# Miniprotein binders against b1l550, part 70

Target 1, 279 residues: b1l550
Amino acid sequence: MRLPEELLERARDIHSEAPSHRIKLDRVGSFGLKVPVEFKGFLLLAEADVWVSLPEGRRGVDLSRQVEAIYELSNPPKDPFSLCREAAISLLEKLNYADSSGVSIRFDAPLQDGESLKYYGVEISSIASDEIINKIRVEILGMTACPCTAELIRAYKSSEIAATHTQRSLGILEVSTKAEHPDPDKLASIIERAMSSPLRTYTKRPDEGGLVIRSLSNARLAEDVVREMIHLFLEEFGHLPEDTHILAAVRSMESVHMHDIYAERSFSLDEIRKEISSH

## First folded at step 22 (miniprotein)

Design ja2
Fold by OpenDDE base, last read:
Structure ja2 (fold): chain B 279 residues (1-279), chain A 94 residues (1-94)
Amino acid sequence: as target 1 above (279 residues)
Amino acid sequence: GEIKITVEIEKDGRRIRFMYIITDPEKLEKYLEEIERIIKLWGATRIRITVEASSEEEARRLADKFRELAERLGYDEIEVTREGNRFTVEAERE
């Protein structure tokens, strides 16, 4: 049921009123929206957050305009990265009292694995003000084999290929840049290549055996994984602005412990280049 | 080669800057289309687009595309300037 339009003439515009306390808010918006996106030929239902800043002199944000902004751009479904950047701009245009806007989109990205699919997690955001800053977080599971245990077993049994404990490890790359969002598949690939081996959704027995043997032959500490991710990232994305900020991390779900091993490094491209050049 | 595109859009005294660094030429057209959409979404009255490429020829071609874009979108007083392999397209509309 729709209320009579004449009531709008009598009703106060609550959003435009002065607040009781003149305080600026950094983010006001709608969180947990579901929006369709197209990614590598797949139609996905992504989760999205949209927000703007609120000036100190305005009581509230027109939230309906925010929702309209993102859905207008979501039909027909498009690339989530373009959607993110465009929606951030649209929010500022529609809500001109805001000095900043933001959009976040989360989805699982499909990744081809032979005749099957695996996936990695993606969270992207775009924040617009006087400039646009794009952020992407990629998370993908891989496998690590412990080199320490391998060395102990090798020493004990004098075997060329030493057994060791293996576990799932979550690799994380988060990039914040003034450039466009880095390619998510490339980021996922960097993470996988930094681990002992990738995970497979489907394996035949010979392939499974080979996967395990490869992991044993490429044993890596969590620390090794993070350092390798950084190295590979610099090779692939060294062209990004020097003020680009990166978080490289791994959480190893150690199979011999009840707890996880975690390692990380946060850095800017400028910072890490200086560090490497000093050695 | 690497292409760097810097876009500045202005409306009612507000300016927004954003950038692309393109290493895959297959993505170039996609980003050109996106830039056009953004300009339209914002309703920019003034645009400044700077292109840097590995060659002067490539930069010029891209600058020409942005000039054409500005013309198509109804901008006036379009000016293209060059500094080496860097081209800047500036346009304004009422």
Scores: ipSAE 0.844, ipTM 0.944, lowest interface PAE 0.5, mean pLDDT 93
Fold by OpenDDE base, fold request of step 23:
Structure ja2 (fold): chain B 279 residues (1-279), chain A 94 residues (1-94)
Amino acid sequence: as target 1 above (279 residues)
Amino acid sequence: GEIKITVEIEKDGRRIRFMYIITDPEKLEKYLEEIERIIKLWGATRIRITVEASSEEEARRLADKFRELAERLGYDEIEVTREGNRFTVEAERE
């Protein structure tokens, strides 16, 4: 049943009323929307959050307009990066009482692995005010081999190739920049190259053996992985603005412990360049 | 070479700035189209687009594209200025 439209003339606009407490809110929006996006030739159903700020003199946000804004831009489906930036601008235009807006989109990104697919997690966002800030978070699993145990076994057995424990490790790169979102495939590649070895969706016997041997020969601490990620990031993305902020992290699901090993570094490009130049 | 595009859009006294740093030429057309969509979505009455490239020729070519964009979108006052390999396109409409 749809109520008569004439009721709109009689009903108070609750959202436009003055609140009982005049307090600004930073974010008011709809979280957990599903929107179609096009990524690398794939049509994906992504999760999306949309929000705007609310001034102290307005009781509520027109949430229906927020939802309409992102879905209008999602048909036909487009790349999620453009969608984020365009939707952030559209939100400010449609909800002109807001001084800031934001869009976040999350999905699993396909990555080719032979004739099959592997994936990495992506969360992208754009925040608009007097400027647009773009943020991307990439998470991908790799494999690490422990160099400490390897050294102990080498010393004990006097072997050229020492056995060691291996585990899955989650690598994380988060970038916030005034430029466009950095390429997520490149970020994922940096993380994989920083690990002892990448993971494979499937392996043939010779390939599996080679993968394990490579891991053993390239044993890395969690700390090594983070440092390598930073090094590779600087080589690939050194052209980004100096005020670009980065989080590089790894969570190693250690196979000999019930807990995880975690390492991280947060920095700006300017800060890390100064640090490296000082050594 | 590296292309830097800075866009400022203004409506009713509100200004929004955003930028692109393009190292992959294949992405250039995509971002040009996006900039056009953003200008339309915002309903900008004034735009300022700055392009910096590795050569003057490349920067000029891009500036010309943005001038043409402003014309196509119905801006009445368009000014193009140059400083080395940096071009600025300013346009206004009523």
Scores: ipSAE 0.833, ipTM 0.940, lowest interface PAE 0.5, mean pLDDT 93

Design ja3
Fold by OpenDDE base, fold request of step 23:
Structure ja3 (fold): chain B 279 residues (1-279), chain A 94 residues (1-94)
Amino acid sequence: as target 1 above (279 residues)
Amino acid sequence: GEIRIVVEIEKDGRRIRFMYIITDPEKLEYYLEEIERIIKLWGATRIRIVVEASSEEEARRLADKFRELAERLGYDEIEVTREGNRFTVEAERE
């Protein structure tokens, strides 16, 4: 049931009136929207957040306009990168009282694994003000083998290939840059290559055996994984602006403990280059 | 080679800057189309696009594309300047 439009003419615009307290808000928006996106030939239903800043002299944000902005750009479905950047700009245009806007899109990204699929988690964001900052977060599971236990067993049994405990580990790369979003598949690849071995959705017996042997032969600490991620990132994405900020992290779900091992490094490209050059 | 594109769009005294660093030539057209969409979405009355490439010839070709874009979008005043392998396209409309 729709109210008569004549009532709108008599009603106060609550959003545009002065607030009781003149305080600026950083983010006001709609969280948990579902929007279609196209990614690598797949049509996916992604989760989206949209927001703008609110000046001190305005009581509320026109939330309906925010929702309209992102859905207008989502039909027909497009890639999430362009959607983020375009939606951020559209939000500022439609809500001209805002000095900043933001869009975040989250989904599980498909990754080919033989005839099957594996996946990684991705969050793509853009924040617009006087500049656009693009942010991407990639999370993918891999496998690590413990070098410490391997060394103990080697010393005890004098074996060439020592048994050790293995576990799933979550690798994380988060990048914030003034350039376009880095390729998430490349980021996922960096994380997998930094671990003892990747995970496989489907393996035949010979392939599974080989995967485990490779993992045992490439045992890595959580600390090793993070350092390797950083190294590989610099090789692949060293062309990004020097003020680009990176978080590299790993959460190892240790199979011999009830708790996880966590390691991280936060840095800008200029900072890490200076650090490496100093050694 | 690496292509750098810096775009500034202005409307009613508000300016937004954004940048691309393109290492894959196959993605160039994709980003050019996006830039056009963004300019339209914003309703920019002034645009400034700086392009830098590995060669002068490549930079010039890109600058020409942006000039053509400005013309197509109805900008009346278009100026292109060069500094080495860097070209700047500035356009304004009423």
Scores: ipSAE 0.842, ipTM 0.943, lowest interface PAE 0.5, mean pLDDT 93
Fold by ESMFold2, last read:
Structure ja3 (fold): chain B 279 residues (1-279), chain A 94 residues (1-94)
Amino acid sequence: as target 1 above (279 residues)
Amino acid sequence: GEIRIVVEIEKDGRRIRFMYIITDPEKLEYYLEEIERIIKLWGATRIRIVVEASSEEEARRLADKFRELAERLGYDEIEVTREGNRFTVEAERE
């Protein structure tokens, strides 16, 4: 049953009224939308949030227009990065009383792993106002091998045992910039290359041996994984605007401990460049 | 081969500025098409697009693409100015 549209002329438009308390709001939105996207030939069902600012003189947001802004652009499914940037503009156009809009899109990105696939987590956002600020967060698991234990075992029997503990570590890169979103595969690659070894969906025994040898050859403290992420990031993305903000972090699920270890550094490009140049 | 594109779109006195720093030439057409879609989504009546490239030839080719885009979208008074490897395309319609 559809109600007659003629009732609109008789009902109050509650959303356009002034509120009892004239307080502006920073984010009013529709969260947890399911949006189809196409990423590298895959059709994925992503999760999206959309929102706008609300001025102090407006009681509510036109919620159907918010949802319309992103769903109109998602049919047919398209690249999530373009969708994110375009939807932020569309929101601000459709809800012209807002001084800013935002869109976030979250999905698991497929990544080729030999003849199989693995994945990494991606969350992108675009905030539009008098400018557009784009953010991307990438999370991918890798393997780390502890150099401290390796050294201790080497000393135990004068290198009789070549061993150390290995564990999964979650690497995180988050980038906020005025330029377009960085390529998520490049961010994931930076994280993996900073680890002692990548994780594989499966291996045959000779390949597994090679993976272990790689990890032992690249034993790294969590702190040094973060430092390597930053180094590799600067090589790949040092061209981004100087006020680009980065967070690099590792959460290592230490196989010999009941707890994780965590290392993190946040910085702007201009800040880190000055820091490195001072050495 | 770094390409810098700064886009400013305006409708009803409201302006939005956004930018691209393209290092992969295979992505150029993807971003050009996105810029066109954003101009349409905003319903821009004024646009200003600044392009810079590693050579004057490349920057000129980009500026020509944006001039043609403005013509296709029905903009009048299209002005293209040059300063070294930097071109500015400005257009208006109403």
Scores: ipSAE 0.836, ipTM 0.942, lowest interface PAE 0.8, mean pLDDT 91
Fold by ESMFold2, last read:
Structure ja3 (fold): chain B 279 residues (1-279), chain A 94 residues (1-94)
Amino acid sequence: as target 1 above (279 residues)
Amino acid sequence: GEIRIVVEIEKDGRRIRFMYIITDPEKLEYYLEEIERIIKLWGATRIRIVVEASSEEEARRLADKFRELAERLGYDEIEVTREGNRFTVEAERE
């Protein structure tokens, strides 16, 4: 049922009034929207948040225009990165009283894995004001093999055993920059290459053996994985603006313990270059 | 080679500045199309696009693409200036 449109002439425009308390708000928005996106030939249902700032003199935000801004751009479905950056601009244009806008989009990205597929987590955001700041977070599982246990077993007097414990580890790269979002596949590749071995969706026995041998031959502490992520990131993305901010982290689900190990480093490109140059 | 593009769009005195640092030449057209869509979404009446490339020839070709974009979008006051391998395209419309 649709109400008569002539009622609009009689009703107050509550949103455009001044509030009782003139206090600006940093984020007012619609969170948890479902948005179709096209990524590498796949049609995915992503989750999105949209928001704007609200000046102290405006009582409310036109929430339907927020939702309109992103859904108009998502029909037909398109690349989530372009959608994110464009929607942030569209929000500011449609809600011209706002000083800033923001959009975030979350989805699982497919990744080729031999004859099959696997997935890694992606969250992107764009914040628009007098400039645009783009952020991407990538999370992907890999395998780590403990070098400490490997050395202990090697040193065992009567040892004919080449062994150590292995476990799944979650690698994380998060990048905030004034340039366009980094390619998520490249970030995922950096994380996987920093691990002892990638994880596979499935393997047959000979391939499984090879995977384990690779991990044992490339044993790494969680700390080493983080350092390798940073090294590889600088090789691939050292061209980004100097004030680009990065977080590199690993959460290792240690197979011999009831708890996880965590290592992380955050830095700007300017900061890390100075640190490396001083050694 | 690396391509740097800085875009400034303006409507009613409000300006937004954003940038691209393109290292994959296969992505150039993808970002050019996005820039055009953003200019349209903002309804920009003034644009300023600064392009830099590893060679003057490459930067000139890119600046020509942005001049053509401005013409296609109906901008009348289009100026292109050069400083070495850096080109600036400025345009204005009603």
Scores: ipSAE 0.799, ipTM 0.932, lowest interface PAE 1.0, mean pLDDT 90
Fold by OpenDDE base, look of step 22:
Structure ja3 (fold): chain B 279 residues (1-279), chain A 94 residues (1-94)
Amino acid sequence: as target 1 above (279 residues)
Amino acid sequence: GEIRIVVEIEKDGRRIRFMYIITDPEKLEYYLEEIERIIKLWGATRIRIVVEASSEEEARRLADKFRELAERLGYDEIEVTREGNRFTVEAERE
């Protein structure tokens, strides 16, 4: 049932009224929208958040306009990066009382794994004000082998390949930059290469054996993985602006402990370059 | 070669700045199209685009494309300036 449109003429505009308390809000919007996106030839249903700032003198945000902004741009479906950047700008245009806007899009990115697919998690964001800042977070699972246990076992039993415990580890790269979003596949690749071995969706027995051997021969602490991620990131994305901010992190789901091991480093490109050069 | 594009759009005294650093030439057209869409979406009355490339020739070609874009979008006053391998395209409309 739709109410008569005539009622709109008689009803006060609640959103445009002065609030009881004149306080600016940083983010007001719709969270958990579903939007179609095209990514690497796949049509995906992504989750999206859209928001704008609200000035102190306005009671509420026109939420319907926010929703319209992103859906207008998502039909036909396009890549999530362009959608994110364009939607952020569109929000500021449509909601001119806002001094800032933001869009976040989340999905699982398909990654070819032989004849099957694996995936990594992606969150893409754009925040617009006097400038646009683009943020991307990539999360992908890998495997780590413990070098400490390997060393102990080697000391105990002479073997060519030292046995050790292995565990699933989550690698995280988060990048905030004034440039366009970095390539998520490249970020995922950096994380995988920084670990002892990648994970596979399916393995035949010879492949599984090879994967384990690779892991054992490339044993790494969580700390090693983070440092390697940073190193590889600098090689691949050193062209980004100096004020680009990066979070590199690993959560290792330890197989011999009931708790996880976590390591991280937050830095700007300028900061980390200075640190490395001082050494 | 690396191409850097910095775009500034202005409407009713409000200015937004965004930039691209393009290392893959195959993606250049993709970003040019996006810039056009953004300018249209914003309804910019003034635009300032700075392009920097590895060669003057490449930068000039890009500047020319942005000049043409400004003309096509109905901007009346278009100025192109050069400093080495950096070109600035400024355009305004009423």
Scores: ipSAE 0.841, ipTM 0.942, lowest interface PAE 0.5, mean pLDDT 93
Fold by OpenDDE base, last read:
Structure ja3 (fold): chain B 279 residues (1-279), chain A 94 residues (1-94)
Amino acid sequence: as target 1 above (279 residues)
Amino acid sequence: GEIRIVVEIEKDGRRIRFMYIITDPEKLEYYLEEIERIIKLWGATRIRIVVEASSEEEARRLADKFRELAERLGYDEIEVTREGNRFTVEAERE
């Protein structure tokens, strides 16, 4: 049912009216959109948020234009990174009263694991104003083995390879930069390499045994994991702008406790380089 | 080698700056295509692109590509300047 055009012409443009209170809003948009994206040959249904700022003199945002902006760019499906950056620009172009725009896209990224697939979580965003800032958060599960318990058992039984408790640990790298989004697979790889061992979706008996032995031989504290992530990140992404901000974190679901162990470090590239150089 | 690209796009007095740092040469074309799409999406009347590479030859090649892009997109005034291994492409259209 379409309303008669005559009625539409008589209707006030509510969005363009002055608000009752002249207050700027930082973000107004549509959250929880589903958009198709292509990543490494996979077609994925990602979750997306789109928003713009609202000036103090405007009552509302044209939300339909926001939704149209991202879907116009999503057909045919493309990589989520380009989509994110392009959509941020498109939002500002379509909604010229806004001084800033933002796009966030969340999806599970497939990662080949032999004949099977594992995955890691990805959340990316692009915020556009006078400049574009790109942010990526990668989360991937790995396995850690406790070196403290291993040392206790070694001392007790005089064993070369000591048993210890193992657990799943969630590694997190969040990067905010004026450059393009860092490669998500590289970030995931850094996290996995920083842990005692990666997780495997599919394990044959010999492989499972080897995985556990490797973990035991490479026991790491949560603190070790975070420091290793930072070290590996600097080696791989040291070329990023000095003002690039990083969060490296791990949440270890300790198998001997009811609670998790958490460790993190937030830093900029310039800050961490100064710190390391001072030692 | 590492390639740095800084893009400034302007429309109606509004300027947006964004940057790429490319370490994988295989991805260069991917980002060049994106830059083109962004310029089109924004409807930029002025563009300024600064490219820096490990060699003058590489930087020049990139600058030439951006000049060609500006020409293809219908920009009337295109200027290319050099400072060492850094080239600046500026283009304007009415």
Scores: ipSAE 0.847, ipTM 0.945, lowest interface PAE 0.5, mean pLDDT 93

